# Designs tried in a protein design chat: VHH binders against Phosphatase IMPL1, chloroplastic (IMPL1). Part 18

Target 1, 311 residues: Phosphatase IMPL1, chloroplastic (IMPL1), of Arabidopsis thaliana (Mouse-ear cress) (q94f00)
Amino acid sequence: VLSEVSDQTRYPRIGAKTTGTISPAHLLEVVELAAKTGAEVVMEAVNKPRNITYKGLSDLVTDTDKASEAAILEVVKKNFSDHLILGEEGGIIGDSSSDYLWCIDPLDGTTNFAHGYPSFAVSVGVLYRGNPAAASVVEFVGGPMCWNTRTFSATAGGGALCNGQKIHVSKTDAVERALLITGFGYEHDDAWSTNMELFKEFTDVSRGVRRLGAAAVDMCHVALGIAESYWEYRLKPWDMAAGVLIVEEAGGAVTRMDGGKFSVFDRSVLVSNGVLHPKLLERIAPATENLKSKGIDFSLWFKPEDYHTEL
Below, E stands for the ipSAE of ESMFold2; O stands for the ipSAE of OpenDDE; V2 stands for 0.75 times the mean of E and O plus 0.25 times the DockQ between their complexes.

## First folded at step 7 (VHH)

Design d03 (from c02 with G98K; framework vhh_8h63_2; at its last look DockQ between E and O 0.17; V2 from the best seeds 0.00; counts 0 for: pae E 10.2 > 2, placed apart)
Fold by ESMFold2, look of step 7:
Structure d03 (fold): chain B 311 residues (1-311), chain A 119 residues (1-119)
Amino acid sequence: as target 1 above (311 residues)
Amino acid sequence: ELQLVESGGGLVQAGGSLTVSCAASGFTVSSNRMSWSRQAPGKERELVAVIYSGGSTYYADTVKGRFTISRDNAKNTLYLQMNSLKPEDTAMYYCARKYSKGWYPFDYWGQGTQVTVSG
């Protein structure tokens, strides 16, 4: 016997059921401060000249990335000295016994930042026992002569906000009317080839597929309701932790690309406005199963060995 | 702390074979794009082979068909099998992990292991 609501299309929530000993409001306050503090570093750099040597441009990107990270880490460590932080190099900073793990991308979209192309962000998510508890993404918009930001935030169970206003995914219910987003890694392997085929096929069926170059921005656009879905293989926890919670709290759905229950340590993600999720999976899930049959590894990755989770 | 430690270098006669290893700690080799590069005296460091997290490989033309990059996920170790060695393969061999963002070059290097091929 099925329930009066068809749970066949419902997907398990990925956000934490509790924020533990730290209140949702307190976690949100710190995650927003961390993301905004990192974004202040990035904002100071967006107007610096780019008509310099290639070495000078690479140094600008590297220095900005590291300075943003340092600013974010200082906020987190001052507020929560014992929390774990998962670094971009896969190293863990902090107390391995902590239930809280911060997943930080201090500059999501570094190629876009280097070019002055207005699609990059600072992304800060905190997990409680492996599940997203609070998130903030500061998105850079406008571009040269017109730089600005907007701040997305969410707590598990608390809804999603952009600049303090509640946001919700779109209600588009046909792929033929959907605007979709995907991304591609730099490895030209079977997962890459599969996603090129998905890109090709979905451009034929939808209103288009964007390849914008910043995962956190892509997910925030789904949460804002200006795009209907985003998918990508082999993102790292710091690419996904904030965006997935923001989408879920905006009323969207989050799964692996095989349709299974998502964790931030998974190697695939599909987010959508929810109503389209089953239809998107009709094509995406078989493609992902085919990759598994070819031996592509989808086991969890970057999960700290001693970090306790309730995944 | 991230560490890459190369080993297995040595002296080998031309036409011989050698395997070099790179033990990794602080991260998972199979989850990252990993490479072998080499630097001969008086030359710039050159990319030799890459293994992507999905398992696909790339080889420089100078070593294609003679060298094989591989990994052992249980040991968290990267390997380079070098066959049909030539004196021009003499170099310090380094393993590296690519930084997680596409803008940066390979961002973490081992200290290298010397391979010397004599004629």
Scores: ipSAE 0.005, ipTM 0.301, lowest interface PAE 10.2, mean pLDDT 88
Fold by OpenDDE, look of step 7:
Structure d03 (fold): chain B 311 residues (1-311), chain A 119 residues (1-119)
Amino acid sequence: as target 1 above (311 residues)
Amino acid sequence: ELQLVESGGGLVQAGGSLTVSCAASGFTVSSNRMSWSRQAPGKERELVAVIYSGGSTYYADTVKGRFTISRDNAKNTLYLQMNSLKPEDTAMYYCARKYSKGWYPFDYWGQGTQVTVSG
């Protein structure tokens, strides 16, 4: 029988133990500003008409992604010119000798954005030697005619906030009472098929499994306590860096889907309210191990060359 | 119409070099994140290299130091220079505008080009 102890007792923490020479407050200030600045770009775009051709809409999405990232990069570079940056569009920028790595998703949930479906976000996280130190996610909520934003932020050891208020994961201790979330990549391979089976099984035993389409949003919902868990294969560092810290600081648990210690460079992630984590792993871990046995790659990926980590 | 056409594959001896190409149409290679992946018989497709729109690159550990991803903007073509080839590099190599955020319903893939390294 697994005890109902906190996640900190059960699983290694992923947050940075220190922020080095930069104060946590300063990192938080800049990460929040960066995310906000990106979100302003996205907000301008989200209000544009969607009654255009497919090509026009595609261009809108692409332009918004790039413009948001550019805006975020300017904020980061202005404050920390020597930091390393890993952006979805721009890739790796800066010197790998830096202990700090910014992981940026300028528009998480582009499909939702394109359709005006209210589940997308700007996600900015900063790592210290490979461990999340500070994070901010600006979630877009509402929808057409009523767009708004909700801002999540966290520092390692400083707790998690939503719109400046402290948030916590739920205390739900039964899967049958849980609302779960998952995501799917666009490659229909063995990992996809495995997750589809997990989706089916957990749909059967829980109150439901949502597929929202934005990893950062999904994790923030767990941190907010309105969902009990989220898992997905093959997310990138910019998809996860902010959300995993926010969940952990909200009192939740973060691991790989095999139950191992998580790194933002991993190819799987499971976050939960902590209480349900062991129960979820009973099914998710064997499924993941099976993929490994089939030769599916679960090695670290998208880690910048020569970037120093204490993982 | 978006299209990717790989070429340059062939048989090469271990230790040899080979360059594969990916000619793109319908979009600009330099404005997009492009990738090479490979799939060996009986194995899953694996990411080999990425070149971001900003020009930076990523390499899988298995090919780091041996492979180089690049692009020619004038030709709208993606390249993968492969040096010090090993038998385990034998695979069908695919280029893609990979890891989009899903705006495009599917990643665009070429038909692949076969690379065979003899031991």
Scores: ipSAE 0.046, ipTM 0.363, lowest interface PAE 4.0, mean pLDDT 91
ESMFold2 (binder alone), look of step 7: mean pLDDT 85; pTM 0.860

Design d04 (from c02 with S31T S56R; framework vhh_8h63_2; at its last look DockQ between E and O 0.66; V2 from the best seeds 0.00; counts 0 for: pae E 11.4 > 2)
Fold by OpenDDE, look of step 7:
Structure d04 (fold): chain B 311 residues (1-311), chain A 119 residues (1-119)
Amino acid sequence: as target 1 above (311 residues)
Amino acid sequence: ELQLVESGGGLVQAGGSLTVSCAASGFTVSTNRMSWSRQAPGKERELVAVIYSGGRTYYADTVKGRFTISRDNAKNTLYLQMNSLKPEDTAMYYCARGYSKGWYPFDYWGQGTQVTVSG
């Protein structure tokens, strides 16, 4: 019985080794509360009519996004006034001297939200010295007339939970039996083209590749075991911080798309059930290296200036 | 750091031509959706022209056939060639980068350049 060397032995862990002076339980409590609070704002908005003009719909999205972030920020600031915050809408807030950095996406999957398509989430993660320490993602499921939420949470070393129940990645060991997920940004450059080729190739050899439109949701689906992998270029820290921890704590693997050690400040991410990770990298890593050779930037980005990291 | 700097605005007679430029830094113009908008005094800002990363262009009906949006990849610069200018084209012209996520059409604007067309 070739003991499948747990992906944990193959790839460096990305989760924080410690949570510093704050207990993991306390961080988890606050991150869950923050995500929940944001999700309540989104839930109120999700039932609003969508028969508005394009501008009206855009305003709805904007207002909801901002309101959700504001609500999340209030929770974080109330509990940890000295922590650093990196939000999608508000940017960097606080003192970079803090070891703690909150990465917040108040509405991941805005297009889906706008259309009432079920695949969007509130994503809150907190880093300790650059490594994810705790995470919560509130996924919106169902659709019009039946909206509901599913809550994912994790602490580094504490496992991953969905609605309070422990979750695990799938054990699927063949790409041909795998359901894969990817995403695309709006920048149609060489990275986009490369990912399109990957999309095509993996569509050909797997059971399918989904393009769902919400990175946090996609990662949570891998953690839940209903998909085997997700990858995407040029995600932001707030897109990834929560989801990558949830996947890792569910027993999955997280790397850059070149196979290197992942940081939330990287411009590429590959998550999987662990078992398939090497096989996926056989194709994804060369493609990514090719982009590097063309001069595409893969340097760290959106890292706050002077924020101390142990990456 | 992201930066957009518009230039080339000025006073022009009706029927004349003018080209405004937008120099970008911190990102690549050719791989992003870029746009020109304008705002006249007392009016709302309106979209004038868009160029997609793939090169597709869109124009407002009010400027279609007269204005041309283009880019120089080597200079990382966006342009708006304006021909057959009319007094109603008088406005502050802004360049913008398209938003990379969600329903935000644009996420970054320059300071604008003033175009004044005399009758």
Scores: ipSAE 0.013, ipTM 0.328, lowest interface PAE 8.8, mean pLDDT 91
Fold by ESMFold2, look of step 7:
Structure d04 (fold): chain B 311 residues (1-311), chain A 119 residues (1-119)
Amino acid sequence: as target 1 above (311 residues)
Amino acid sequence: ELQLVESGGGLVQAGGSLTVSCAASGFTVSTNRMSWSRQAPGKERELVAVIYSGGRTYYADTVKGRFTISRDNAKNTLYLQMNSLKPEDTAMYYCARGYSKGWYPFDYWGQGTQVTVSG
């Protein structure tokens, strides 16, 4: 939907130019089915007791994660037996010659899930030659006594939807009126310290910065227009692949935190409603360049060696 | 590639001392939460000690006062000094890196080093 696309040429698009030999409609159908099937597993688990032993709660999280993953994989394998699936720690499942790489987070926001805090999701993205081609995120909302879901979806060039309705990023054009989101990675190093300082600074100048705890949810909130931006260092491909396409297809901007062209294998992401992107980069990009000068590694990661990309 | 390699385990007499080490590569020990856990045969893995980014420490009650977690940042190595060892300390000892994202408190584990306390 070219007439609804905002200033897309200001930042390079990250979505695939084609879905290859699989039509956009077919790819989207399978991505949505995969995400919803995983979410059915998670929905069954949200009503289980949390006032139990720590071991029992850890087992609940682990069992739910594994069962959601298995359900998602079964859908993908039944429909596309030769596609690649990017596993944890960078291992590849499937035929290494495929142009399609699935990046799956069967339970994004596991701490929130464990606590029953309503910010977690199932996130399924598929890349075509390294670029996001289709995506679906099933977000859990409401919380105890009121659990529900909503489904975000997108195909490259096809726009973004939530529960079948077209969505767009917000038009907020001043940081002082923006609601922002960030998250923190799993290393407490200079990147973590830098982001704590970014968090502090942005809470002083915006309407607030949320730390919700699920990257896919955070990006869907930007795409829905209820938040203006999300950034984080050191996310993995399965944390980002679906959300970034959904933001871009909702008219938003997607870059690395240094402002460079984003790929799913990068170690930083900034998504926004687009109009705020340059203003956010004025602070975020220098902070990120400073990290590089300190030797923090921002090279691509988890990119399979033999997976062909057009990056 | 991330690696955690434990070493220094062995047989020690009750009341004795032993130091186990965990050499890390692919990341910096001093900027991560690091831990030692142990698993005795037929039992669940249990947390023994943690050193947080910034140097604070935690110890399980069963080892408090006897065990000391430390690190050598120049060698990128984590240590567990175990004094006044008891037969019930017999276990495979694992080093792990903290994982602050999501539910899983530790995202990478070594292969372990066996500590056996006799007598």
Scores: ipSAE 0.000, ipTM 0.312, lowest interface PAE 11.4, mean pLDDT 88
ESMFold2 (binder alone), look of step 7: mean pLDDT 84; pTM 0.854

Design e01 (from b27 with Y102R; framework vhh_7w1s_2; at its last look DockQ between E and O 0.01; V2 from the best seeds 0.00; counts 0 for: pae E 20.6 > 2, grease 26.1 > 24.2, placed apart)
Fold by OpenDDE, look of step 7:
Structure e01 (fold): chain B 311 residues (1-311), chain A 115 residues (1-115)
Amino acid sequence: as target 1 above (311 residues)
Amino acid sequence: QLQLVESGGGLVQAGGSMRLSCAASGSIFSYAMGWHRQAPGKQRELVAKISGGSTAYDDSVKGRFTISRDNTKNTVYLQMNSLKVEDTAVYYCAAYTYRGWRDYWGQGTQVTVSS
């Protein structure tokens, strides 16, 4: 009897133990509203004509990113004017003395968006002293002529939801029966090469490894139970903050790719349904350690200066 | 936001050498870096790119130009040897983002090669 109890006991939880003076419900309400507001901006742009030129596409992506982020920021600032914000486009905004840090990706999966290929999202997470407290991801699904969205949300300790319904990671306990997901950054260095090797190896032993192109979506798919794992090097806090909480609250496991305790400021992430996590780490952890031995930087990054954390 | 500042440009005679530098305001470790150039009346074109330890060059500069980086100094370099008059252009430094849609650019530095 596969106990519904996820291997959460095996790995440190990453979610915030407390939300401070603000209730989890209030944080959730605002993150959902913020993500929705950003998603509305993106939805208006999804059907716009794509220019044939690279510049035209780039401009569309840039304009949409900026507009989405601006819309999200307005919601956050209206509700929490003193909170710190880390956005992909706008960078760090606000006072670092705040215990709350919003991590915002206004358009995750820009390549997919540019091509009208499904699997991009708006991702909003809020940290309390460095730990995810609430999250919302609005995923765009379908494609041209049939665009739709589904909304993922979670609070630390409150479970994970998709379109208001509780979701859980899969119970798949064998890698050979698993569908896995990974991503690749733009820089083709040793980390990229290492992940390519992992991609090859896991493709050989699993039902397949997808490369979808949107970290927030990838994690939400794990939380939804339609994939068993996702890993990637060098994601930014705004890429991960929401998705990792959603996975954890869906009963999954979250670690660094070396198996260590995860922070949204880390340069590697592995999420899974929990059951497969040890098996995945058997290969992923040594590969990651090898990169460390070669001098690849795995120090925390994009952490705002003077932001207080209890990691 | 990453700020890039190019330096090292100027006037050089054909056959000469020049070294361009691009100083970044922050860590460049997570970025692929590149040099582009734009000659008068022409489109901006890629000259050289470095991703980790991997390098790529436009055919017109292969064997003559070398791109390198120093992550400890947050600087990328372009060593230009055997310069030609046709290499005259404004040279731009670029930091390529994770997804490649919002790259950071410098203001450019003028390189003029005289006959």
Scores: ipSAE 0.008, ipTM 0.295, lowest interface PAE 9.6, mean pLDDT 91
Fold by ESMFold2, look of step 7:
Structure e01 (fold): chain B 311 residues (1-311), chain A 115 residues (1-115)
Amino acid sequence: as target 1 above (311 residues)
Amino acid sequence: QLQLVESGGGLVQAGGSMRLSCAASGSIFSYAMGWHRQAPGKQRELVAKISGGSTAYDDSVKGRFTISRDNTKNTVYLQMNSLKVEDTAVYYCAAYTYRGWRDYWGQGTQVTVSS
């Protein structure tokens, strides 16, 4: 089931070695259906009025988020009644003895959704014993008056697809020709300040650095080959679980921002087309080590206590 | 803006060795770094360049000069061996930016090779 690793990839795989007792095809079918079903909820909401009070806009966002999550959960529970689920709104539900953990972001990029800015997604990943086994992201594109979607999917070892067609990371081998992406949290802490400096420095040496506002979208753009890398501090498992597998299965590399082996429960991520990964780490890893020397903890976040992993 | 300061130049006998240093006022991680030289009456020419762990040299110095960098000290070096009178020049440190095509230059350090 495991896909071939590119000779440009020099980092440990982060995807599961198997999908366990559930076949790759079955797991992929359910992950994709779950993400698409959540996206149907979001699609019904994209044309609702946004020229309203701030409270009304906030309610639209939270209602859409909750309804999307509920739709996704219904698909997962109907197909796998005993699986463990970690959702942004519902927290931890299901059987903690399960080897399968679903990481669900029912609306990645809520600020963008609120503004009608066309960079947001539904992101569904499932882990097998702590490692991504299958993933789907439904991305919203186009914007007001022309909304559309495209669906990214992957299984560990099965490659990555967009709308059913195989995709691959770019082959760009110079940072000077790369389009890069990052994101920022709203807290202006030391990690934020460090990433502002990284943003500034990489803008000086690349084709540009985007701050698009949806982590799953950013990673899918790397997997599609239209951007070369994405990094961010302090993401949560539901922000990352699907996107990291999609990047890896498209031939990319995935690490922590200190260069260490990535876990979905880590608090930093660097994804890239692989060949650029060491070059990016030359600057990113020392910056991250400096934060760690100041006592900033980037490891293990939101891991369910009783969920057994091979991490 | 990045400031570059060269040091280590001076007078040396032909066949001798010399090491130039270039101290940067900030991080050099994101820059390709290089050494140029300008002999009297000549145009400034690239001598050596280091980018992402890769090095390149002008044919006239290959095998004799070695460029290296220390990102933790924000310093780039030029080790110059088997020096010839023709190596006499002012040596400049450069940091190259792809974006905006603006390069940063040091003030230069004189290297004089006597016969």
Scores: ipSAE 0.000, ipTM 0.109, lowest interface PAE 20.6, mean pLDDT 87
ESMFold2 (binder alone), look of step 7: mean pLDDT 89; pTM 0.907

Design e02 (from b27 with Y96S T97R; framework vhh_7w1s_2; at its last look DockQ between E and O 0.47; V2 from the best seeds 0.00; counts 0 for: pae E 8.5 > 2)
Fold by ESMFold2, look of step 7:
Structure e02 (fold): chain B 311 residues (1-311), chain A 115 residues (1-115)
Amino acid sequence: as target 1 above (311 residues)
Amino acid sequence: QLQLVESGGGLVQAGGSMRLSCAASGSIFSYAMGWHRQAPGKQRELVAKISGGSTAYDDSVKGRFTISRDNTKNTVYLQMNSLKVEDTAVYYCAASRYRGWYDYWGQGTQVTVSS
């Protein structure tokens, strides 16, 4: 008998339908330049001493983060002076009447960066009327003695690339053969406890679950096909905007952890290779509904006031 | 470097009301903003937090205190109603983007509630 193939269109697409008045190629060029320029700042800091006082280490992280953001902002403002920008340190900058919102994470994985653990990134996404239109993530790999980078990028409808080469999610169709990734917030609250139970459950049934510490990196690994899924509660728009588009353009699926239509202003995300998405939701969605019953707030957050969207 | 300056503290009679303000030197939109307090001989504790469109409160103040923010003035407020003697503390405004490492703190404002 013929095997029935799931229709992946049952999960709404999250990328923008158009890049507006700016061509996809132009938007991609700027988003890549912005991410790479921020990554140059971070690269200057990866070999600075870490055997120092805690205050000195904290200052290194903070200074690197702010310098990376400033470099990214310079690229965006030079190319698009009227665009709205949501940055981790600078907050909201620009004209709220703009259709374009840049979501900038100048250093995703700050704890990893502080320790020299090789899983952190610069993540730049631009939304058109609330939906991701173009994205780039520059991932740091190798670690001490061996630092290097690779660049992920995507435009809505244009596919996903790593170092200029087209990438696709994996074809793994059984959770038992899947490598999964998750992350945890810093508070030991109900969301943390729920995800700890999910972590336990998935280590029992999958090939393994990683907790690597950089959301943009984790999503890029799903897009690259070397992991099958990533989920996390309470990420901010700048943590997610780039990675979710890269996964979708690599052929993956993106939803909230309750299975609903994802927006970068949501408080949960599940990305996967698509075919595993329903199976992952069998465990993840009920756990998420239980959090809602406990009063955990899943309404949109960090959306700039008066930024108009199609959401 | 974000600077936070609290104001509005002072002496108030039990059952009274008071409003604290925290003026920031820059944009607070991307921050989780909060009020913490430290009573004599006690550890600092979170009182109220506002992050995105959500608020959270310590159980001891729920229903009596309200946190709000005005992003155009880069100011966060704590409206304190039905004050009790146990609310006596130094109140600190805080901004957080990163666990502990990146928290910005004000110098604090004294709130004293008399019986």
Scores: ipSAE 0.012, ipTM 0.487, lowest interface PAE 8.5, mean pLDDT 89
Fold by OpenDDE, look of step 7:
Structure e02 (fold): chain B 311 residues (1-311), chain A 115 residues (1-115)
Amino acid sequence: as target 1 above (311 residues)
Amino acid sequence: QLQLVESGGGLVQAGGSMRLSCAASGSIFSYAMGWHRQAPGKQRELVAKISGGSTAYDDSVKGRFTISRDNTKNTVYLQMNSLKVEDTAVYYCAASRYRGWYDYWGQGTQVTVSS
């Protein structure tokens, strides 16, 4: 894969400018190991029988998620006992005085997992003072009887990799030639309705809009260049921390859906191949501003108290 | 594992107010918290949900019920105003980490609204 010039001149970079006292290589090594370890747990569970009852399925998902997170936490704690952790199951663990915050989604795409539908992942990112420093996402691909994985990873300033090979966003410069991705939360409020309208509009003008069901996977697909953009409201830090870095390091653009500078603690995200970012914002930004005008909350959320950030 | 315990239920007259509490045994920071209710002979239904401060309500309770949370106390609340007889149900607290899934449930608390 040829090195491509990133079209990031228009938007502020979100990656960490420094990793402090820990080398980027060391952070990358641990995030990759952590994600891999979690993924191994998930892999063992992917072929388990699915109960027909709601509770049975829920239990399977919960048990797998918990086990994956436990495995990931063990790796992180073993290497960095003093780091702060934000996990989906465990919540905030550690000392908030740490400059490092690990954002962990041990099973992104739980619905897909529950159904055996391909498009779920283990997502591990680490922030330095609020900015993504290193990331790894293990995507599950294939499906029943043919499960496999591919691994995405990145360090701030170090590029993005898939299975150890450098990856780049697409060069597609027209929306009508683009494959787009979006997601929907469980709250059927104004934000949901707004995104449904965006979904409709972009479906009309693009080659299509996918709804895959796993934010980390969606972002990695943009980084891989097989999709041109992904956007969604109200994702959590553990959903976004890894994917946004991988996209940026693949040469893509990352912003809030209003076009502002993105933080993993924001309630909206837009990632793209960079080239299409302005065109996408022509529609997405006004829609988002309209939500703000209606009083929808777009303040930072899920930020640990007293965690120091340079955002 | 997260234990949820509801409190604050009881008998109230129509038009009255009631506040339910759900105390969790651990941190609820990463969870979306919800209130569900089940009336006799009916299916359990979502009443209100809160995720990172964002709230959602069933249409039947919009404008009357308010869900809130206190992460420092590991507690979620449901303020119920202008109660109606049809609000009579067992109210359950639930915690969710997943879209469309619930990880933990409380035992429920009875709310009875009399005419």
Scores: ipSAE 0.020, ipTM 0.535, lowest interface PAE 4.4, mean pLDDT 92
ESMFold2 (binder alone), look of step 7: mean pLDDT 89; pTM 0.902

